VHH binders against q84jc2. Designs and how they scored, part 275

Target 1, 232 residues: q84jc2
Amino acid sequence: MSKMRNLVEEKFLEFYESWVIQLELYLHQLLIAHNNNTMSETELRHLISKLTTHHKAYYTAKWAAIREDVLAFFGSVWLNPLENACSWLTGWKPSMVFRMVDRLRKSRVVLVEAQVKKLEELRVKTKFDEQKIEREMERYQVAMADRKMVELARLGCHVGGESVMVVEAAVRGLSMGLEKMVKAADCVRLKTLKGILDILTPPQCVEFLAAAATFQVQLRRWGNRRHYVTHS

## First folded at step 15 (VHH)

Design zf136 (framework vhh_7z1x_3)
Fold by ESMFold2-Fast, scan of step 15:
Structure zf136 (fold): chain B 232 residues (1-232), chain A 125 residues (1-125)
Amino acid sequence: as target 1 above (232 residues)
Amino acid sequence: QVQLVETGGGLVQPGGSLRLSCTASGFTFDDYGMSWVRQAPGKGLEWLSGISWNSGSTSYADSVKGRFTISRDNAKNTLYLQMNSLQPDDTAVYFCAKDYLRDSYIWGTEYFDSWGQGTQVTVSS
């Protein structure tokens, strides 16, 4: 057990709570912009830029933390059980954001044919990248059960300097593999988010970001407050 | 282990041309997007150009569009940057960078998987 691991969890918990509070403030600004529809294109672009910077700040902090302890992000202490249950490789599933995009289409929002085509191309590409990472995770899990890992686990039951070193090297290898997969998944998330924002107009971006932020904030509230379940 | 080695830098006069090469090893080269990034003296990292795994997609920063051309030879595990019409403000250390994905990723220089050691380009009379 590493003291460094506990510090990573505490530091990221503090960061994440502050990050979510700021997301709620940005959501309030997005809802005002969407409902009142009085902002200039320049003002909307500025608001969108604040949201993209905020999301990038999350991944900068996350990547620093996973370099120290990637396992902290599997069953994270800063997420409630509902948020953890909805996670795909330590975060949101990239293809799920197209559900918010589909809402824009179904609400009869004016999307030109060129945008629809580009969004479908992006959706297909996102699903392909997502499936490739899922196959890598499956290979990782299979490799953990191979003969060499099984022998290392058995060796770990024997006390000695040589067995300790071999087990520590194997655990480090495991963590490095997970770190690479999490970073690949985060790159799919960032690429998908950027791709959608590049295709949409500023008013459509505001509507999309408001929908995404609303879902994230509400999921956290539902998990933190079990209103339909009474605890004695 | 991933290794990226840049070559082709040097001193060149304004208006001149240079071709940079990056030789990759330790990974399946044709399964990843690649980029060129530079750092001028006293400035931060600037992304210049990206190319997808199969050369099917390329992208360029406005500062180099029309002057620089990115290409790759997957059989030789080599990435290239053809630099034309060089200007004094192109003076920088040029880095080869590996993406986590098949397409080049340009939303932040901090999101690349691996970097080379860089090659110095000096544009001066």
Scores: ipSAE 0.568, ipTM 0.819, lowest interface PAE 2.2, mean pLDDT 86

Design zf137 (framework vhh_7z1x_3)
Fold by ESMFold2-Fast, scan of step 15:
Structure zf137 (fold): chain B 232 residues (1-232), chain A 125 residues (1-125)
Amino acid sequence: as target 1 above (232 residues)
Amino acid sequence: QVQLVETGGGLVQPGGSLRLSCTASGFTFDDYGMNWVRQAPGKGLEWLSGISWNSGSTSYADSVKGRFTISRDNAKNTLYLQMNSLQPDDTAVYFCAKDYFRDSLIWGTELFDSWGQGTQVTVSS
């Protein structure tokens, strides 16, 4: 245990820093592939597989970490303040990626009508799933102020095993509720990413993944340069 | 709509064998990795085995290596788990699970897109 950071925060910070470095390397490969029309479909699918595997590794590590301490992901120490300010339930907002997909409509590799229809159906479904989770989070926050929580706060001033056990059970319940909501949000993220990649051709997948990775990397760089930014 | 239905569970004596089946519908079965996971009474989920979309890659947990064999029949949209040399510790509910990605290379994780209802396996004398 650390007084500056807990063990879960230190472990995930080390993981995340190496994960971002590898994302930047994959971004470089995606940009080369996008600008090089000589790559085979097999080569493109292999590159796409590297990115999907990399993202799945992130969620595998995240879910292990939130099982131990979900609160570490609300105000994460491995994210800069700008990244934290732009987070929706501990990560990217799923519907945001459709703005990146819209750029493909202006690409040289045009989307066919069937793809446009499927992407619009996925966009609507993703928005619906987001709104459902937002309503759950709102209900959770309101429940924090109910009469039962006020009673538990009052019990926190008492001494004795029974009072301690009741307060500890309540805190565990609160953490479990947050863990469930974070996992639900991550499931929407994974289903949205999978859905888009299933609809797009390999060249379009490369372009989409490059756009998404570019945005993530640039947001991190902008936030890390906060103390050097004046007006540019 | 994705559906996974496990069958083949039941009561078996120690040292016996069972074959579990998982019938899939609502997605292109041969585009996704498939997995078997179990939950013993009073314990958490334990990943047992995974198989790639084309059967070109399989992986096993150390607890079942050499005793269990994962396989799939893409023409029948069916996943199998052949369980040999069963032990009382193999008593659990067995779940079929679909991966999020066509080309996912990560094995040994419980993070999956869809799960079946489970089938009970009881190993008792």
Scores: ipSAE 0.013, ipTM 0.419, lowest interface PAE 8.0, mean pLDDT 83

Design zf138 (framework vhh_7z1x_3)
Fold by ESMFold2-Fast, scan of step 15:
Structure zf138 (fold): chain B 232 residues (1-232), chain A 125 residues (1-125)
Amino acid sequence: as target 1 above (232 residues)
Amino acid sequence: QVQLVETGGGLVQPGGSLRLSCTASGFTFDDYGMNWVRQAPGKGLEWLSGISWNSGSTSYADSVKGRFTISRDNAKNTLYLQMNSLQPDDTAVYFCAKDYFRDSIIWGTEMFDSWGQGTQVTVSS
């Protein structure tokens, strides 16, 4: 059974496809910059700014869309099944970005001790914030099986005028709760990303952003092909 | 219930100064980052500045950097925005916004837990 797309889903699908195409263009620029040791710090910071602005645009559009229909972001139609399977509360799992950071620790662009310490502190804080949100989501899911929700289900859909009003109020409350949790999760994502970028030097930021964008683009490509592609 | 009340808006001439205040209640003010956001007529929300729970970190949008100063008084549960060298393009409704966590959201987004009702700032001769 296919789910029909609503207006919010159609508009965000169009936005997201354009956003990903631009991300691939920025990735190309990041890869060129990574291999060009003649680029000034100012030039690197300008490129990093393009990427951070691009990510800010995504969250600005997402928050406008979830204000209209937060449920569109649970099982999103603009994501392929593999991308949806890898989603944590409508997006990437915040602690996942430290996988990209781990690549920098083994690169020729060595992290100094102060950076290592700050990144570990950020990793611990991110994991703590992530777990706090996971507990809230569990509470939300448990509340769906609460006695009051069971009683609403027993009453059926729209049996009696007072029942209709109570059901509609409950559904609005549930949607508002999901919106708040999605925004909280996105806040952790942005804080984690910004925190990493604030700790890293411009060349390290370029390498990190290139790794993150490569993973995102490649995950989408693998899912769109519906099969893992290996080259001999 | 979380409540944020902005005051201090008004009419000022170009080049003038204005100080906005936001009084917070219904939550532990010291545990949260605070932000200022504005909305010009016919435009979307623009994040201006953020401050961490302990004032240890502040951030500014490029459009206001060097002209605006964010500060907070945790003893009074009050957030401030000192606005200098005001320009006609600064005409907007200014909102106080509470972050979801202790640190300020610093990416220039409208991602906030709670908002005030706003205060109007008009920069005109």
Scores: ipSAE 0.013, ipTM 0.348, lowest interface PAE 7.1, mean pLDDT 82

Design zf139 (framework vhh_7z1x_3)
Fold by ESMFold2-Fast, scan of step 15:
Structure zf139 (fold): chain B 232 residues (1-232), chain A 125 residues (1-125)
Amino acid sequence: as target 1 above (232 residues)
Amino acid sequence: QVQLVETGGGLVQPGGSLRLSCTASGFTFDDYGMNWVRQAPGKGLEWLSGISWNSGSTSYADSVKGRFTISRDNAKNTLYLQMNSLQPDDTAVYFCAKDYYRDSLTWGTEVFDSWGQGTQVTVSS
């Protein structure tokens, strides 16, 4: 029902705006912690846990929403056009977070050889999982143009309950396929994030999370500025 | 060619116990986290419990916490759910579900690749 899909979008928009406000508050705390050498390891671990829980809450809400209307996440109304343009399968591209990891090599925080090796192993594995999903999505898009889909489109032009039911069943199948792919992509995102945090020390985790949150917040601000500028 | 087969369902009286089993084939069982999910008549799917590939981590929904215990035997490619203190509202079809990727996630246990056909549990006197 179109009313249920509209309610899903409205509910997630409200959730996402609140989630971003809280992310900005956590970013402020991460930046203070990064610049403060007197914060204990226990305090840093507690802050990292808050960020981890915050990201987990996002995926919990997202998966509930996509179960009802996965298409709401393709061209999301709660994201500006720049954020949508930078999306890979309804979210950040997993391999891109290693750019935030690269900042740790250019900072005053030193990565030991064992960490560099584990991060490279994780990067390779993440890229492999990412490519698997890309091939699945390519197959899905090609299937939209195959003979069976063309036949279903023709049936949709005819009047009658049977034709309507067959088309509706096919559309449900397509939505379920997209839901599975989005969840697979989110699984790679969470696995990559957890993997990085497991390899890094608490101070390095704080720096990494600060870099990631800064990028997310800044991308949103850059895209929002477009609405007040006459030229791009 | 992933196959998951659930067994052990049946009729049980309130307060009783049942142990469900799920036999897996067509993939490397000890590389994946496993889950139990149920669907009551006329209701949606409810995630109940998850276990990591090495049994090092388990998680439970609040509705079953303290009553149900998830476990696995990697040598037998089998997942278990020990259900105690069963109540009428535990009546449902119970499904075994495989995580999408090899690494067990302690986050987002709702992401599944494959499901079994289910086994019926009825709690009634």
Scores: ipSAE 0.000, ipTM 0.201, lowest interface PAE 11.4, mean pLDDT 80

Design zf14 (framework vhh_7z1x_3)
Fold by ESMFold2-Fast, scan of step 15:
Structure zf14 (fold): chain B 232 residues (1-232), chain A 125 residues (1-125)
Amino acid sequence: as target 1 above (232 residues)
Amino acid sequence: QVQLVETGGGLVQPGGSLRLSCTASGFTFDDYGMNWVRQAPGKGLEWLSGISWNSGSTSYADSVKGRFTISRDNAKNTLYLQMNSLQPDDTAVYFCAKDYLRDSYIWGTEMFDSWGQGTQVTVSS
């Protein structure tokens, strides 16, 4: 085997470390904008655009990496154990974001009734898409126990020629199915993020993005602290 | 598995009309958003239009707004694109594309689940 999977992991780890550093810098700008309300609407829109572009860059890099090795994203080496434990299909669970949005109802930048209704509609749609993907994942897991897969596993126990090739082809097919499910989950994430930003005003977008980035950064710090303390 | 087959392409005069069809099989058609995308010779992919699973929402690229109409018939597993007021720069291969979700989020053409082989539309006098 060539070292193709290790190279994908190494390349994405390097990308992710840089991406997180830039997220921290954007978080500081979001917190300044939110806490002091000193930016013009044009400046707020520019900052929101920077965060949107930053998240787009993440999914562009992720989808390129997933095409090479989707399994690298299950138990990722660039994430600590806590971050991995909190993952739903290789990333954040879309419906969890609405719990962050609920905090906006208690802030100084309160939601109007029309926004509340649109957010509830988006929440319902997000949960439906999420559950549909969960059912597909369940079907995928059941298919792994199919008679044909059991037979291929038995063939894989025999060293030699054509049986090895048949097993390798089946494993590639399984990886492609998993890739499609991960991309579907990422589409729910991107649709949910865009939907929320389209409903919110620029100051509300800044507050929401600051809350989301804070959670992501704090989760990473919490997991790094636990790993540092426990030593395994 | 998933199969999408486009038909209805051909040669038309400027100002003319064409109706493209895309027949779908291998999945529950009314559970997914559907899209039309085109590619002119030597150019990249251009997203044109999207429609939700239940026809409740449609979206269009600025280049085709008012001229093209997307629709679907879930009973027939068929997606349509009605193209009116065709221009020479509408010359392209037209592709049917399936979303990962029941409605569309247009990030880029690389985010569609499945594609047809395409049908050629040539607008020339």
Scores: ipSAE 0.410, ipTM 0.722, lowest interface PAE 2.7, mean pLDDT 85

Design zf140 (framework vhh_7z1x_3)
Fold by ESMFold2-Fast, scan of step 15:
Structure zf140 (fold): chain B 232 residues (1-232), chain A 125 residues (1-125)
Amino acid sequence: as target 1 above (232 residues)
Amino acid sequence: QVQLVETGGGLVQPGGSLRLSCTASGFTFDDYGMNWVRQAPGKGLEWLSGISWNSGSTSYADSVKGRFTISRDNAKNTLYLQMNSLQPDDTAVYFCAKDYLRDSMEWGTELFDSWGQGTQVTVSS
């Protein structure tokens, strides 16, 4: 298991580094589109589609990786400690994107009343889905303290004979449960992102995506600074 | 354990119609969104249509919009796809797929919880 986990971590680290570099390139395009106001609605929709495809590619790669080793996504080696500290079920907390939308609204993003109503409806739905997953995770964590799991842990401490195989089977079962919960959380993330983009106009989508990408890139840079002493 | 079984495929002439069914078991059917996906010979998976847990929302790929209709019968744990005005390029293996949540998702085939084994649809003279 440890050998397969290491290979998954190495492969996803390489993927994630490349994915973030491409995100920075898309962020540059989003900022140009936002500042210049020269793009047609069709051109803006094409750019938004590129970002949507980029995020879908992340979840495609993530889901392939978690089928092999979901535990790699809890305390990930490709994320710095600050990024890991800000994670909720291996990624961004879905309801937090509405704080970003609220900030954009206050920064002269002109939202019509119909959009405000739809965003509030989406916020309520997103929080409902998020809380349902949180309750499932809490039940999962409580089950770890169940008598059966406590007994398996005692047996595992002896590291001998058939008890090792029983513990290994239990760990695989736990991993499958976590995989389903992580996938459910990722589905809420993607449905929330799609919902916001469906409500916003193309220029508003560009501003929203630029803000989201900026935050993600800056969070990574802030966390990396702690580990990389300035030698200049 | 979740099981999805597609039926209703077969041979049909261009311009003809077929109705596909997907029977679900091993989960509370009316708590989840459902989808239809196809794979044409030598091509990747193409999402076609989705329906929410209560039939309140449906969505379609542009390639099938106006020709195909998704529906569900929660009392029978069954998902349907009514296919009209069939064309040779509709030839594919058709799969039903279960969402992780109550609403259907249009963003790709990689995001579904469970899949059926598929049913073959061939449109030819």
Scores: ipSAE 0.038, ipTM 0.477, lowest interface PAE 7.0, mean pLDDT 83

Design zf15 (framework vhh_7z1x_3)
Fold by OpenDDE, second read of step 16:
Structure zf15 (fold): chain B 232 residues (1-232), chain A 125 residues (1-125)
Amino acid sequence: as target 1 above (232 residues)
Amino acid sequence: QVQLVETGGGLVQPGGSLRLSCTASGFTFDDYGMNWVRQAPGKGLEWLSGISWNSGSTSYADSVKGRFTISRDNAKNTLYLQMNSLQPDDTAVYFCAKDYLRDSYIWGTEFFDSWGQGTQVTVSS
């Protein structure tokens, strides 16, 4: 049932497994911090620092990997089908995190009017950026269908000798375009995360990060139970 | 608007020292880690050093470790780079760079969202 994995997939799978384990540990700390009103602001900021650094580590690894094989991230073998189904351009959809923020607002978190306003502005901007990327992706897909895919299809019927090189070149071209799209999407993700964290207080950041981590971890658990799949 | 202004660059002889400063404005300085990056002629950007928001953590590239020291004064919104034992290959434009995410530790140049205009450092006999 499991497909063969290339080297990039194997390496990233190993990385991601470790990364998720660490995320779970951080989640535990976040939850403790969230429930502990005695923690100082400095302590909370340190915890936030750990999480932001952890996320940076993920994107560092990802961007290194996509330079080698961006296609590995379109059908990520380290994710279960549920996680993949919930993915937008190889990751979480930026606008989705505002639902988490909304949940916070409905909980014990009190946002001041200025924060609410800024969050709404950020939401609008994020959605705009998402749509922009989606339009670019659509343009790319249309272009591929009109040119690259036709060429690949033609060459695929007569693969031999020099044709292999041409096919490889075509695939590289396609991959480069996809890499740009992925990077653009990741940029929106990071901007969104930055925007939210800049607006929130340290205690609020902790709660938000806990919510985000919880969602990610639970999504993985739910997906694994559903499909009886282990990625380790 | 975020502004970073580097100062302190100049001409120095090999073995000499310089102290660079970066004055920050337009954001809460002590919420962010800060970094020094340089670009030599014909070369790409090179990360040199980073310091966490509270100075609790510092990091250095191997190329400058033991010679350069990063520090900050959050009360003055200023980042510093003490450069000792300067060599000709240290000749470059030096930039201070702000971490992208609040309260984050040092990482790669890809996670900087703001740079200064740079200050020229020339090491020559």
Scores: ipSAE 0.283, ipTM 0.683, lowest interface PAE 2.1, mean pLDDT 88
Fold by ESMFold2-Fast, scan of step 15:
Structure zf15 (fold): chain B 232 residues (1-232), chain A 125 residues (1-125)
Amino acid sequence: as target 1 above (232 residues)
Amino acid sequence: QVQLVETGGGLVQPGGSLRLSCTASGFTFDDYGMNWVRQAPGKGLEWLSGISWNSGSTSYADSVKGRFTISRDNAKNTLYLQMNSLQPDDTAVYFCAKDYLRDSYIWGTEFFDSWGQGTQVTVSS
């Protein structure tokens, strides 16, 4: 049967659209703070806190939704095709944010040696966590393929209520395993984000968050303007 | 499959000490960060302390810093919380919670993987 948009998808679509609009408003504030350099440390920390609260709200809403239907996050209807193509386990790839951090070495507020060392340590830990999750996902896919083969073979021998129950059980098993993997991936994202913000000064945090939000907003705009631009 | 069992709770007088234990099974204990969380009567969950997979890092909530000590024994698959200078406000159900990752961190108690059933600690004279 063809995929239909369900209540989980409809609710999260509404949430996500509002969340992105608020992210764009925060991006505007971050860019003003970065460019005019007149804000106090207290004011900068308050702005950074707004962004961290905003990101936490995203993961809180996401985890509630994936408890109900994790499969909605694989090929999400609230994301355009480009956003979906760039996803790693339903979101941004944690190690990629260090490319944004590298730009801080050439910014107005340079990174000191102690910060560079801590960021490198965090990068190594993040990459380790990513690789561990990728290996777990590979093992899960192998196990799920074996289970699916057994269930599909069983379906070839039966039709009606029994075959429907077997399919539903297989889908539930798939969903439970994927939920754990997605949550682990989100924890790498949260840990990486928190780690970076804990290492950086408030002005550097503003620059980093502005770069991250700019990338997210631009990726959405590029994908919305051109669906499936795959030819170069 | 994942099981966390807390023990060591009970009644203790103000100023007293108590040690909680959490025995883990169903996963590779030394691959994950571990946490202690409590819930006082009529209140929400309060994160208290976290420890990384190898005991290389620990963190504490301000309310317990200097009074509580988190530790782990990976050979025994056991997490500990040594509680000193106990106060009536420490009365709560204490939960052991497993991280999704090797390091302990806190964005919110909703981001933990697994929880024990809890053990009751009552601080009263």
Scores: ipSAE 0.668, ipTM 0.859, lowest interface PAE 1.4, mean pLDDT 86

Design zf16 (framework vhh_7z1x_3)
Fold by ESMFold2-Fast, scan of step 15:
Structure zf16 (fold): chain B 232 residues (1-232), chain A 125 residues (1-125)
Amino acid sequence: as target 1 above (232 residues)
Amino acid sequence: QVQLVETGGGLVQPGGSLRLSCTASGFTFDDYGMNWVRQAPGKGLEWLSGISWNSGSTSYADSVKGRFTISRDNAKNTLYLQMNSLQPDDTAVYFCAKDYLRDSYIWGTEIFDSWGQGTQVTVSS
């Protein structure tokens, strides 16, 4: 008896499995492009465009799904426990990506001073937006424990007309609040990705996207190979 | 309680100009980026331009860069789009859209927090 899935969870699971398979195919193309110094700028831009379109497709599908059931994205059934443990507001933490850019810069990405300055400006801006959302989430969590919510939870124990309607309206409001915060977090993710790609040259974009996709694919594989050990 | 109301659309001849306005209410206008988006007959949504909360940054789609100018008046809670050198291909319903953040524009059109009802612009002789 495994955990039951609702319709939104089943539909998004099918989408996500297919999306990850295509990401692995794009990763293969990125690695070939990285090792091929004769690929034209137009060819590199086309490959980068395929990756950005692929990520846009993910957010389009996600936003349709969260409109129906945002809670499906908190502890997602299409993600393994390791992937879920690394999640920040239903996805990757935007500021984390700058650690990947910094590591890439030291090993293989040759950045000019103008790019370094723009990346630092983007990093500061991304951290500010991230912290603003974290403060909004903290206020949301505190508000869920206030006296009015405790009273509504008590009323929910009684079956009957007006009380049921009031509780249902409150629950709908909570879901709408979560949806707004998830969309705000996704906007920070998309603006951070676009900002980095706008600053980097096409060969640097290919290296960055290859590093990001490699990490995402390997994290999934590590989590799927997880060993179950008994505590002694 | 966010409301966005667009005005200023109408019929204009090719090469002409129009100025669109969007009046915002129900939120702190100067805390958010604002955008203009259009939908031409039989086509999907197209993002045109975005402006940050303080007018410190603006962005434009290649199709309108150099012809359109986005601006805002935070004291009046109003967003503007100055449209010059209008072409028949600019015929569309124009929408004002509120961003989730202080900065404007990311990829796509479905990512905006709130939308107005739109104003029709027709470029024809």
Scores: ipSAE 0.238, ipTM 0.615, lowest interface PAE 4.7, mean pLDDT 84

Design zf17 (framework vhh_7z1x_3)
Fold by ESMFold2-Fast, scan of step 15:
Order: structure tokens, then sequence, then C-alpha cells
Structure zf17 (fold): chain B 232 residues (1-232), chain A 125 residues (1-125)
């Protein structure tokens, strides 16, 4: 076919649609658990485990896909424009989750001082990791405008066997650098999420996960409502 | 570029001890967390232990808590795993893995920046 989505984009689109449907089902279970306050600690831990496994499955699929085509994750076809506008290095910004944590301080289940201290320590670590990755991304973008890269792009306009191979090697290097940065950002996301869940009690984990999933699901719905052609 | 080389594997009796070493080159060793992971025959990867850039924090999988000890020598660019009370189920290829961050990754085995060649550990009578 003349112009089609690449195979990586098609496969991940199918995966992501199913993954979001399952997230909505887990969100329903989290809201029931939070509202009823009758589940045992063992039952809450089991539900939290289902959510953590679900998020880990997302990153497993994502990393397999970015190994094949990392660029599919910049301006993703499975996300609406609002979701894409809210992305930081192909996903949620790690420090954003502490806004969800701040909501817990005003909720039915109050945080103890020891938890508050550990969460602030985690916030500082998360911000440091974000800034380190942002500096690496800035260096990457500056390197794209380097004289050597500009000259290589110029040579690519005069295609020949050897020139094509040299350009392809450079593009491979760029893609590998981008893949490394995306995986670094995802590691910050997973460490931040795990850190929060390790600090919180099971009822607090349920409330936190419900808040995060609610925001993700509602953001998708808001973007989908406004994403359409407006020709009258 | 980045290179990790594991040594110290071999055959050991149940209840025995073994120390693995991982020599790192091609990056600033003391700016990253380091991990040990293993793969038993016909099975997937299992994360065992992680250590932060400055040895300030360590973590272990439940299967090895109290038996294995992770450590590092930043001056020598070397990571260690001291394995005690070895069991037949500990038979696996052991890999050294570099984290993307200063702290160790402790939620799964699927995401590491770089991996070593692996060293075989066999626990048999």
Amino acid sequence: as target 1 above (232 residues)
Amino acid sequence: QVQLVETGGGLVQPGGSLRLSCTASGFTFDDYGMNWVRQAPGKGLEWLSGISWNSGSTSYADSVKGRFTISRDNAKNTLYLQMNSLQPDDTAVYFCAKDYLRDSYIWGTEVFDSWGQGTQVTVSS
C-alpha cells in the first residue's frame, strides 16, 4: 500500500486499545474498593498487584516496540492530540504523580509524618533524575544541529551506495540515543511509582492508583470529545 | 563502548558459597546503580539484587534475601555478589546489569542500559 502506518505502529495501537480497556476495568475495581472500605488488606494487596502487573506489561510492550521503531512514540498515533500535548519523553512526567499524592493529604486516609518525609525525599530524587534526562535531551537536540550532522544531511541529498550507508549508520546512532533516553525516562517513571507504592499503606495505594487512573482515562475522554474536523 | 564482564562462576555443592565479580569499563561506574540478574535453563530473567551508585542503598529479591550480598568497589570499577547457602534452584547464568539511574532498579528485569556476557553457576551434588 502507498501510505500506511508502519507495522510497529499498528501492533502497538492494537495493544494500547486493549490495555486502556483493561485499565478502565481495574479503575472500576479500585473505585469500588475505595468507596466501600470493606476489603481486607490481603484483597487490597491483590488488587494493587494487578495494577502494578498491568503497568509493567505496558512498559514491556513499549520497550519491545521502541527497539524496532522509537520514533513511533513521538507523536503517537494511538494517542489523541491532548494526550500527546501532555507527554514528556513519550509518557507522563514523573513529578506529576506527586500532585496525586498531595490529594491524599486532604483525604479520608491521612499520611503520617514518616510517610510525608519519605515522599519528599522521593520527590527530590525524582526531580534530580528528570533534570539529568532533560539535560541529556538538550545535548541530543544541540547535536542534531551540529555542523557535522548538517554536512551529513547535505551529503544525503546526493544519494549513492556509500553515501546511503553512511547516512543510515548516522540515523541508527540517533535512534539508539533516543531509545536510551526514553528507557531512562521510563525507569524514572517506574522507580517513582514503585517508591510511592512502597511508602503508602494498601488503602492509600488504592486511592493513589484510582486518582492516577481516573486522570488518565478522563484526559483521553476529554481529548477525544474535542478531536474532530470542525468544517461546517 | 560499555562493557561488563562477569567472572567467578562454577560448580558448587548445595550449601556452599561462591563470589561473583563484574568488571565494568566504558562509562563512569560510580554514577550508576548496578544489578545482578539470573536466567535458569528454560526460564525467564529474574532480578536478584541492586545497589545504588554510592552503596547507600541495596535491595534483594525475596528468593535470595539473607543468602546473597551485593557490594561494589568504585575505585576498581567492580561489582560483587557473595552467594551463601546455595541451593540447586540457584543454578543459572548470572548477569551483571547497568541501571539507567544512580539508584538500582528494583521492580523488574526487563529494563537495563547494558548487560554483561554472563557467568554459569551450577549447584549440584
Scores: ipSAE 0.368, ipTM 0.695, lowest interface PAE 3.2, mean pLDDT 84

